# Designs tried in a protein design chat: VHH binders against q96fz2. Part 13

Target 1, 269 residues: q96fz2
Amino acid sequence: CGRTSCHLPRDVLTRACAYQDRRGQQRLPEWRDPDKYCPSYNKSPQSNSPVLLSRLHFEKDADSSERIIAPMRWGLVPSWFKESDPSKLQFNTTNCRSDTVMEKRSFKVPLGKGRRCVVLADGFYEWQRCQGTNQRQPYFIYFPQIKTEKSGSIGAADSPENWEKVWDNWRLLTMAGIFDCWEPPEGGDVLYSYTIITVDSCKGLSDIHHRMPAILDGEEAVSKWLDFGEVSTQEALKLIHPTENITFHAVSSVVNNSRNNTPECLAPV

## First folded at step 1 (VHH)

Design f13 (framework vhh_etentamig_d1)
Fold by ESMFold2-Fast, scan of step 1:
Structure f13 (fold): chain B 269 residues (1-269), chain A 122 residues (1-122)
Amino acid sequence: as target 1 above (269 residues)
Amino acid sequence: EVQLLESGGGLVQPGGSLRLSCAASGFTFDDYAMSWVRQAPGKGPEWVSGISWNSGSIYYADSVKGRFTISRDNSKNTLYLQMNSLRAEDTAVYYCAKDYSETYYRGAFDIRGQGTLVTVSS
């Protein structure tokens, strides 16, 4: 997974993340650095994306089931990195393979510290190889959406007003991530950065691509992945597996250029 | 198993051009980001450029930006580096490298080939 869409305005995104804490209380996640959230239809590595993480990472006595939402850099910079410029990191940390996560120091160390996060997106993009040709077909891949009378499906919207209605009740894609905190050696703000865990593709996506992000399907899975105060690393890793509960549609090649940031990137063709 | 065979290097005058090629085998080329890395005598390896599996993300080191162009042909399992406006400081052995991810991030890579020598005469 190397390209996502996360375009919702901050208020819509926040409401889409409504949840219940362990006491059953309805909550919205509290923002950190909300002004650093940059909506985009075409997010690439090194850009910032919103993630959910436990409030306990920031507050000593917080209920570990309570959630913070914060923008983080895509591309994990390990806490032990000793250079002054994180772009000089010698490791590709955009994705983390589930089968080697406990063998790679860059991922094993933050995972051992409970630094689990849920990466939010409208969906992600993958490029299907067409056998016998040099062309690739991009697809937008996302959770099945519940159709309501107030909001139509993404494929049925044909005007700006209808498109806005589609997003009001959009079910965000929730991907398992690992984050780390890097303190610049010469001082400055702590850098929060993340990687997306990847697994073998499910049967439904096998014709599009051989890998997929580890998707946390439903609030129970999301809660257990985030709650590092109650759920051990070993138990959390049981949530990391392919899922069949996804859908997709072909999109135009406009998405190929990461500089293109328009609704055409995810519109059906 | 993984084999990378670099070619296209040679002697060129400052301001000249060369096109490097890397023939890949032993893995599914389309599934990996690829990079070009160079090493001048007595120095450590320097990352030059990277390209994602589908050419959607392309990055360059500041030292070569605007002069070099990375590209790939997935139907031929081949990576290319078009080098223009060459300078004496571009003299190095150039290596093709397979990344760990489908999406490039200036990262760790396997240098398995013998490389191809580029000499820019001053």
Scores: ipSAE 0.000, ipTM 0.163, lowest interface PAE 17.3, mean pLDDT 83

Design f14 (framework vhh_etentamig_d1)
Fold by ESMFold2-Fast, scan of step 1:
Structure f14 (fold): chain B 269 residues (1-269), chain A 123 residues (1-123)
Amino acid sequence: as target 1 above (269 residues)
Amino acid sequence: EVQLLESGGGLVQPGGSLRLSCAASGFTFDDYAMSWVRQAPGKGPEWVSGISWNSGSIYYADSVKGRFTISRDNSKNTLYLQMNSLRAEDTAVYYCAKVGSYYDLEPYYFDYRGQGTLVTVSS
């Protein structure tokens, strides 16, 4: 998982993240740095993506079940990084393997601090190796969507003009992430950056790619992953496993170039 | 197939020096960042040092800064770790690691690590 789509306008994204706190109260996540959110059909590492995290990370004595939504840089910059420019970090921290997450200093330390987040996306892209060629077929991979009478027109999703109807009730993909906080040595704002935890692919995706992001399927899993005040690292890691509750379709090669940012990137071919 | 072969470990007294080598094959060595990772007896792996494909960026764990030097020779497909002023706590199996696959979509910190080389620092 090295490419995603997260194109919803901020208000639509916020409503899609409605949740219930520990006391059963319905809430919307509160934004931090909303101006840093940049919707795109084609998000690559080093760009900002919205993540959910516990309010307790920002406010002493906050209820750990309450959620903040914040844009974070994709590509975890460890708190110990001493250079002035994060782009000079030569380790690839876009993804973190679930089987070695407790072995890597870059991920073990923030996990010990409870720095768990849920990475939000419309879906993610993977490239399937094709038999007898060095070309790869891209696929857009996402949660199964609930069909509604108003958005369920046959062929409506095939036209860019009809995407508004497709997105009205879109279920966002919720991926398990780890974040860290880095203070620039020459001063400036604290940089929040994240990595996506990866697992072995489920049977349904094995023909496309051998790895997949750790997907948190449903509000119960999302709540437990985020609630570092009540859920230990060991308990949270039990949520990290492949899921079969996923669907996909082939897309055109226009997505290959990360500079392309149009609905064409995720349209079925 | 990607292969990494570590060598140069052994028994050394505190304050001594060792140079580890990692011979890489099966991939274009000068296209990838490389790391050294160690695992002490009964403990999890600890990242030690990393170097970019062109040696333009070099990073060290705080525990080894000033004592260890990472380097690479792209013409020989070889990664090195010069270890000076060795301490008992440096005792570990040292692994050479390729960072990420040639597909940016599958980055792994311990990609294609070899069998490791044992370093024992003891009187």
Scores: ipSAE 0.000, ipTM 0.113, lowest interface PAE 18.5, mean pLDDT 82

Design f15 (framework vhh_etentamig_d1)
Fold by ESMFold2-Fast, scan of step 1:
Structure f15 (fold): chain B 269 residues (1-269), chain A 123 residues (1-123)
Amino acid sequence: as target 1 above (269 residues)
Amino acid sequence: EVQLLESGGGLVQPGGSLRLSCAASGFTFDDYAMSWVRQAPGKGPEWVSGISWNSGSIYYADSVKGRFTISRDNSKNTLYLQMNSLRAEDTAVYYCAKDEGLRYFESSYFDYRGQGTLVTVSS
């Protein structure tokens, strides 16, 4: 997973993340740095994306089941990185393989600190290799959506009015991530950055791509992944596996250029 | 040096109530989470309840939930445990513990504990 869509306006995104804390109280996640959230149909590595993480990361003794939503840089910069420019990092940390996550220092260290996050997206894009050509077919991959008579499904919303209504009740894709905090050696703001954990593709996606993000399907999985105050690393890693609860459709080559940021990027062809 | 002094234990009948206190010294009390841990005769220690530095987060073991109430008074450097509807299985030495970690169910709560106060629930 190297390209996503996360285009919802901040207020719609926040309501889509409504949840219950450990005491059963209904809550919305509290924002950190909301002005850094930049909606886009075509998010690439190095850009900021919204993630959920436990309030306990920011407040001593806070309830670890309470959630913060914050924009973080896609592409984990380890806390031990000594150079002044994060773009000089020799490693590609856009994704982290589930099978080697405990062997790689860049990921093992933040995991040991409980730095688990849930990466939010409308969905993600993958490019299928076509036999006999050098061209690849892009697909938009997302959770099955609850069909309502007034909102319809994304494939049925071909008019601007119906298209807009699809997003009001969109179920966001929730991907397991690891984040870290890096302090620039020459001073400046702490950089929060993340990686998406990847697993082998499920049967439904195997014809598109051989890998998929580790998707946390449902609030129980999301809560356990985030709650580093109550759920150990070993227990949390049991949540990391392929899921079949996913759907997709082919999209046009407009999405190939990361500078294109329009609804056409995820429209069915 | 960190010192924790528990008091308030004693003999009570089943269904009775007791209030335990823990006086803390040697550290900045309002900077740390605090816990109550108990140890019944012949058994290992069991975490009972924990409270964050500002009382904003409070947790209980399932065995005591609804019967016990943890509280703290940061102006007096004192931790409390109000125990209601006491049962024979609540018989134990109760220890006050300073939390250096952020998890109420981890073994770190068995470190930095005081001398304990005995609670006996018997007829």
Scores: ipSAE 0.000, ipTM 0.107, lowest interface PAE 19.5, mean pLDDT 83

Design f16 (framework vhh_etentamig_d1)
Fold by ESMFold2-Fast, scan of step 1:
Structure f16 (fold): chain B 269 residues (1-269), chain A 124 residues (1-124)
Amino acid sequence: as target 1 above (269 residues)
Amino acid sequence: EVQLLESGGGLVQPGGSLRLSCAASGFTFDDYAMSWVRQAPGKGPEWVSGISWNSGSIYYADSVKGRFTISRDNSKNTLYLQMNSLRAEDTAVYYCAKSGYPYYYDSSGYSDYRGQGTLVTVSS
């Protein structure tokens, strides 16, 4: 997973993240650095994306089941990175393989510190290799959405006029991530950056790509992944596996260029 | 084994300054929040200041705010406390403490491990 869409306006995104804390109280996540959230249909590594993480990461004595939403840079920069330019460490930090996460220091260390986050997206993009050509077919991949008489799905049968109705009730894709905090050697603000954990593709996606992000399907899984105060690393890693609860449709080559940031990027073709 | 070794204490006059150091070994220093705790003669321990693993979060007791500065150098596995405008009431043994968490650095959490202490005496 190297490309996502996360285009919802801040207020719609916040409502889509409504949750219950450990005591059953209904809550909305509290924002940190909301001004750094930039909605986009075409997010690539090095850009900022919103993630959920436990309030306990920022506030001592906080209930670890309470959630913060914060923009973080995609492409984990380890806390031990000693150079001044974090772009030099961008290689292989966009994704983290589930099978080697406890063997790689860049991921094992922050995971041991409880630095688990949930990466939010409308969905993600993958490029299918086509036989007999070097061309690839892009697909937009996302959770199955609840259908209504009026809104429908954003699949091939959906009309442009119905898209605003779809987004109001959109179920965000919730991907398991690991984040770290890096302090520049020359001083400056702490950099929060994340990686997306990847697993083997499910049967439904195997014809498109051989890997997929580790998707946390449902609030119970999301809650356990975030709650580093009560859920150990070993227990949290049991949540990391392929899921079949996913859908997709083919999209235009417009998405290929990461500079293109329009609804056409995820529109069915 | 975890070891914390404080140094830099001594006798100073009111209004003076001291810089305390704590050398840490036996654990990954940059994985934990650190704090300073003091114990004045005949009193219980008082949490003075705490700093997260990456210095991103720093807190002070009201009694020292504006006068003391906590800092850490993760490359040297060392915690510091710069003490300015010292008062007679700052007289205490100062202890370096390791938290059980990267971000938990209050008086309840600091006792995961505590050093031997260094005496600071402020008198005229």
Scores: ipSAE 0.000, ipTM 0.104, lowest interface PAE 19.3, mean pLDDT 84
Fold by OpenDDE, second read of step 2:
Structure f16 (fold): chain B 269 residues (1-269), chain A 124 residues (1-124)
Amino acid sequence: as target 1 above (269 residues)
Amino acid sequence: EVQLLESGGGLVQPGGSLRLSCAASGFTFDDYAMSWVRQAPGKGPEWVSGISWNSGSIYYADSVKGRFTISRDNSKNTLYLQMNSLRAEDTAVYYCAKSGYPYYYDSSGYSDYRGQGTLVTVSS
């Protein structure tokens, strides 16, 4: 996964992240550094994207089922990294393969500390290789959305009014991530960054791409992944597997340029 | 009773440095995240920085990133803010707040547990 969409306004995004804590109380996640949230139809590595994480990471006696939402850098910078520039990292940390997560120090260490997060997105993009050509067809991949009587598919939003309604009720894609905290050697701001765990693609997606993000489907999976206080690493890792509960449609080549940030990126062709 | 006592404020020239302290009492200090917030004259409160109970997580507002450093000593129940490269726009009353992660709800304010504040004036 090298491209996502996360364009919802902050308030809409927050409401879409409504949850129940372990006590059954309906809650909204609290924001950390909301000003760093930059909505975009075309999010690339090194950009900031909102993630969910347990409040327990911030407060010793906090209810670990409570959630915080925070923009973090895509591309995990390990805490042990000693260079002054994160861009000097010599290995790709955009993704973490599920089969080698425990073999890589950069991922194993933060995971062992319970630094699990849920990466939020409208969906993610993948490119299908066309046989016989050097051309790649991009696809937008997301959770199936509930067809409301008036707005069936992303493609049916022919009016601005319908478009707003679709996104007001959009089910966000929830991807399993690992985050870490890096302090620059020379001082400065602590950098929070994340990697997306990847798995082999489900059967439905296999013709498009052979790998996919580990998607946490449902509140229970999301809660268990986040709740590092009650759920062990071993148990959490059981949640990491391909899911067939996805849909996709072909999009235009507009998304190929990471500078393009318009609704055309995820619009059906 | 929760008590937060800020100190270290004063008059400094642009480019100068100042270190603020907050003495906390009346609660288990090392159980809670702490924050600094500031309020300039005629402006609303602005979140400045936050630190988790064990200093494992630290956050800064963009306006102070690279210039300010938050820290804490749990053995002394004290929160600190090192302010470097001060600017005129940093002039404000600085408050220490319990549960210092800026939890922003679209409609939510800052923690109700704040001290009396300490005035920082940056002027030539």
Scores: ipSAE 0.025, ipTM 0.260, lowest interface PAE 6.6, mean pLDDT 87

Design f2 (framework vhh_etentamig_d1)
Fold by ESMFold2-Fast, scan of step 1:
Structure f2 (fold): chain B 269 residues (1-269), chain A 123 residues (1-123)
Amino acid sequence: as target 1 above (269 residues)
Amino acid sequence: EVQLLESGGGLVQPGGSLRLSCAASGFTFDDYAMSWVRQAPGKGPEWVSGISWNSGSIYYADSVKGRFTISRDNSKNTLYLQMNSLRAEDTAVYYCAKDTSYYEGSYYGMDVRGQGTLVTVSS
């Protein structure tokens, strides 16, 4: 996963993240640095995306089941990085393979500190290699969306007008991430950055791409991944596996250029 | 199953050259940074050089800058180390390592799967 859509206005995104704390009270996540959130239909590595993380990361004695939503840089910069410019990092940390997460210091160390986050998106994009040509077919991949009274069930056969009307009740994609905190050597603000954990593709996606993000399907999985105060690293890693509860449709090549930021990027062709 | 097979070591006189190779299998080679790490007799491991997945970023230990050149051929799943102007202190077993980290401490014991290749620099 190297391209996502996360275009919802901040207030719509916040309501889409309504949750229950440990006591069963309904809550909305509290924002940190909300002015750094930039909605886009076409998010690439190095840009900021919203993530959920435990309040306990910021407040001593906070209930670890309470959630903060914060924009973080996509592309994990390890806390031990010694250069002044994060763009000079010598390896690609956009994704973290599930099979090697405990072998790589860049990921093992923050994971050991409980630095788990849930990366939010409308969905993600993948490019299918077509046999006999160098052209690739992009797809928008997302959770199945529930039927509404007015729009009906959303699928690949629906018109662009029907897709335009679904965002008010859109079920956001929730991907397992690891983040780290980097302090610039010359001083300045702490940089929060994340990577998306990847797994082998599920059967339903295998014809599109051989890898997929580790998707946390449902509030129980999301809650356990975030709650580093009660859920150990070992227990949390049991949530990291391929999932079949996913759907997709082909989109136009407009999405190929990451500078294009319009609804056409995710509209069915 | 990750496999890394180093070759190209041997005995060479001071000032000589050698080219090391590492054949990689069992993983998507062009998704990972690769490094060369060496261990001299009786000493701990020393990170020598690293190269990003696409060859866009290359770094060297101060002890080898200007003398060694790291490169990779993603079409052949092979990592290389061209060693010029060799010195007695370059004598070591050289290992290739699959890693996403360039920090020396994280390389040793992390994804080193080969037996290494011995380089001896002696008159």
Scores: ipSAE 0.000, ipTM 0.113, lowest interface PAE 17.4, mean pLDDT 82

Design f3 (framework vhh_etentamig_d1)
Fold by ESMFold2-Fast, scan of step 1:
Structure f3 (fold): chain B 269 residues (1-269), chain A 121 residues (1-121)
Amino acid sequence: as target 1 above (269 residues)
Amino acid sequence: EVQLLESGGGLVQPGGSLRLSCAASGFTFDDYAMSWVRQAPGKGPEWVSGISWNSGSIYYADSVKGRFTISRDNSKNTLYLQMNSLRAEDTAVYYCAKGSYYDSTGYLDYRGQGTLVTVSS
């Protein structure tokens, strides 16, 4: 997974992340560094994306079921990295394979510290190889959406006016992530950065791409992944597997260029 | 693990009443908010009502407000939906869901087979 859409305005995104704590109390996640959130239809690695994480990471004795939302850099910079420039990192940390996560120091160490996060997106993009040509077909991949009179499901048959209304009640894609905190040796702000855990594609996506992000389907999975105060690393990793609860549609080649940041990037063709 | 068993649906005339029940097992019922979600034939799911763990917060969709009453009995691990003044538009399969107790149609996990409510003739 190397490209996402996360275009909702901050207030809409915050409401879309409404949740219940362990006692069933209604809550909205509290923001850290909200000014660093930049909505986009076409987010690539090294850009900032919003993630959910436990409040216990920031406040001692906080209820571990309460959530913070914060922008983090896509591309995990390990806490032990000793160079001054994160771009000097010799390996790609955009994604983390589920089968080797406990073998790689870059991921094993933050997991041991409970640094689990949920990466938020409208959905993600993948490029299907077309046989007989070097051309690839992009697809926008996202959770099935619940239809309402005001906000229909995304589809090729929907009118432009209905298309605009789908975002009011959009179910955000919730991907399992690992984050780390890196303190620059030369001083400066602590860098929070994340990686998306990947698994083998489900049957429904196998014709599009052979890998997919580890999707946390539903609030129980999201809560268990985030709650490092009550859920061990071993138990949390049991949540990492492919899901069939996903849908997609073909999109135009406009999305290919990460500089293009318009609704056309995810519109059905 | 989590099991939710809905019951109480059936055929009813417009203006009639039905009481739905949801028997929960496999989790600590009184620690979680619960919701009712329905799916009408040919339509997507619609959140109907939600209730917090202690019944202190209760929410309804505008389409059912004043007609439906959600309640729970934590000692019996049971969620209820009392439906009055039923309309043809209320015809749907009704699902009990663990989760959000406010307007949050995109987040709810369905549990169990649901119970069919038909409001006709």
Scores: ipSAE 0.000, ipTM 0.103, lowest interface PAE 18.9, mean pLDDT 83

Design f4 (framework vhh_etentamig_d1)
Fold by ESMFold2-Fast, scan of step 1:
Structure f4 (fold): chain B 269 residues (1-269), chain A 122 residues (1-122)
Amino acid sequence: as target 1 above (269 residues)
Amino acid sequence: EVQLLESGGGLVQPGGSLRLSCAASGFTFDDYAMSWVRQAPGKGPEWVSGISWNSGSIYYADSVKGRFTISRDNSKNTLYLQMNSLRAEDTAVYYCAKDRGYTYGLDYFDYRGQGTLVTVSS
């Protein structure tokens, strides 16, 4: 997983993240640095994306079941990185393989600190190899949505007004992530950055790509992954596995260029 | 000036016990969560245990759960780590760490002490 869509306006995104805390109280996540959130149909590594994490990471004695939503850099910069420019990191930390997460220093250390987050997206993109050509077919992959016959598919709502109605009730994709905090050696603000954990693809996606993000399907899984105050690393890692509860459709090659940021990127072809 | 002074480390046999202490000064100790972080030679830091300002919330890394006990005495500005059933893999320099606060971007652990060396071997 190397490309996502997360285009919802901040208020719509916030409502889509409504949840219940441990006491059963209905809540919206509290924003940190909301001005750094940049909606896009075509988000690549090194850009900022919204993640959910436990309030306990920011506030002592906070209820660990309460959630913060914050933009973080995609591409984990380990806390031990010594150079002044994080873009000079010599290895790719966009994704973290589930089978080696406890063997890699860059991921094991923050995981041991409870630095688990849920990466939010409309969905993600993957490119299917087409035999006999150099071209790949992109697909937009997302949770099944509850739709009426009128809204049937994204393609059925082809006017701007109808597209807005579809997105008002969109179920966001929730991917398991690990984040870390890096302090610039010259001083300045701490950088929060994340990686997406990956697993073997499910049977439904095997013809598109051999790997997929670790998707947390439903509020119970999301709550347990985020709640580092009550759920140990060992228990949380049991949530990391392929899921079959996903759907997809082919999209235009417009998405191939990460500079293209239009609804055409995720529209069915 | 924040100052954290770790002590209590030493050489111990596998299966043995040690009690580490951290004397804190230069800040209001009972306003902050505290942690123990360790670093084995040639490896990055590993978070071991954390305790809230009032001891109401206590957390442990899975590798030490059931063997280590974190505690604090706010009247003495002191953090403790009771280490039981020590293993060779517990060999590391142990650091006392202060939560950097509640401001976004400032919650990174701030450990300023020299650390205390714990060596577990025969």
Scores: ipSAE 0.000, ipTM 0.109, lowest interface PAE 19.7, mean pLDDT 82

Design f5 (framework vhh_etentamig_d1)
Fold by ESMFold2-Fast, scan of step 1:
Structure f5 (fold): chain B 269 residues (1-269), chain A 123 residues (1-123)
Amino acid sequence: as target 1 above (269 residues)
Amino acid sequence: EVQLLESGGGLVQPGGSLRLSCAASGFTFDDYAMSWVRQAPGKGPEWVSGISWNSGSIYYADSVKGRFTISRDNSKNTLYLQMNSLRAEDTAVYYCAKDLYGSGTYYPEFDYRGQGTLVTVSS
């Protein structure tokens, strides 16, 4: 996973993240740096995306079940990185393979510190390679959406206008991430950055791409991944596996250029 | 300068208990996973247990699982190892180690080791 859509206005995104804390209280996540959130239909690595993380990362006495929402840079910059410009990092940290996460220092160290986050998106994009051409077919991949009397079912034949009706109750894709905190050696603000954990694709996606993000399907999985105060690394890693609870449709080549930021990027063709 | 000072070792009978302590200084204790490593006479070092910065991840070697408990007090910069049901095979010098990696089932690499504390289990 190298491209996502996360286009909801801040207030709609916040309501989509409503949750219950350990005491059973209904809550909305509290924002950090909300001005850095930039909605887009076409998010690439090095851009900022909203993530959920435990309040305990910021407040020593906080309930670890309470959630913060914060924009973080996509592409993990390890805390030990010594150069002044994070774009100079020599290796790609956009994704982290689940099978080697405990072997790679860049991921093992922040994971040991409980730096788990949930990466939010409308969905993600993948490009299917076709035999006999150098063309690739892009697909938009997302959770099955709840049918309502007014919204109908979402399918490959739905027009862009029909998509506008579903955003008010859209179920956001929730991907397992690891983040780290990097302090610039010359001073300045701490940089928060993340990687998306990847797994082998499920049967339903195998014809599109051989890898998929580790998706946390439902509030129980999301809560356990975030709650580093109560859930150990060993227990949290049991949540990391392929899921079949996913759907997709083909989209136009408009999405190929990351500068294109319009509803056409995710509309069915 | 990183300094790790172990204490609490001694002579104990089989089936007995000891609690080891490690006082850490010279680094931000809260930022690092910590481990206990032991070395028996004539043997190489054996990783015993590890604990993440916030105690959220804890792992044990199969040889000590169910008998030893690792813990830390970040307010005191101190690491502990509670050793119960001690056996003759647990006789070793026990070292506190600042981990380069997280705690886990894998043998971690270490920045620093302390001077160690001797545990002798004998009747």
Scores: ipSAE 0.000, ipTM 0.102, lowest interface PAE 20.1, mean pLDDT 82

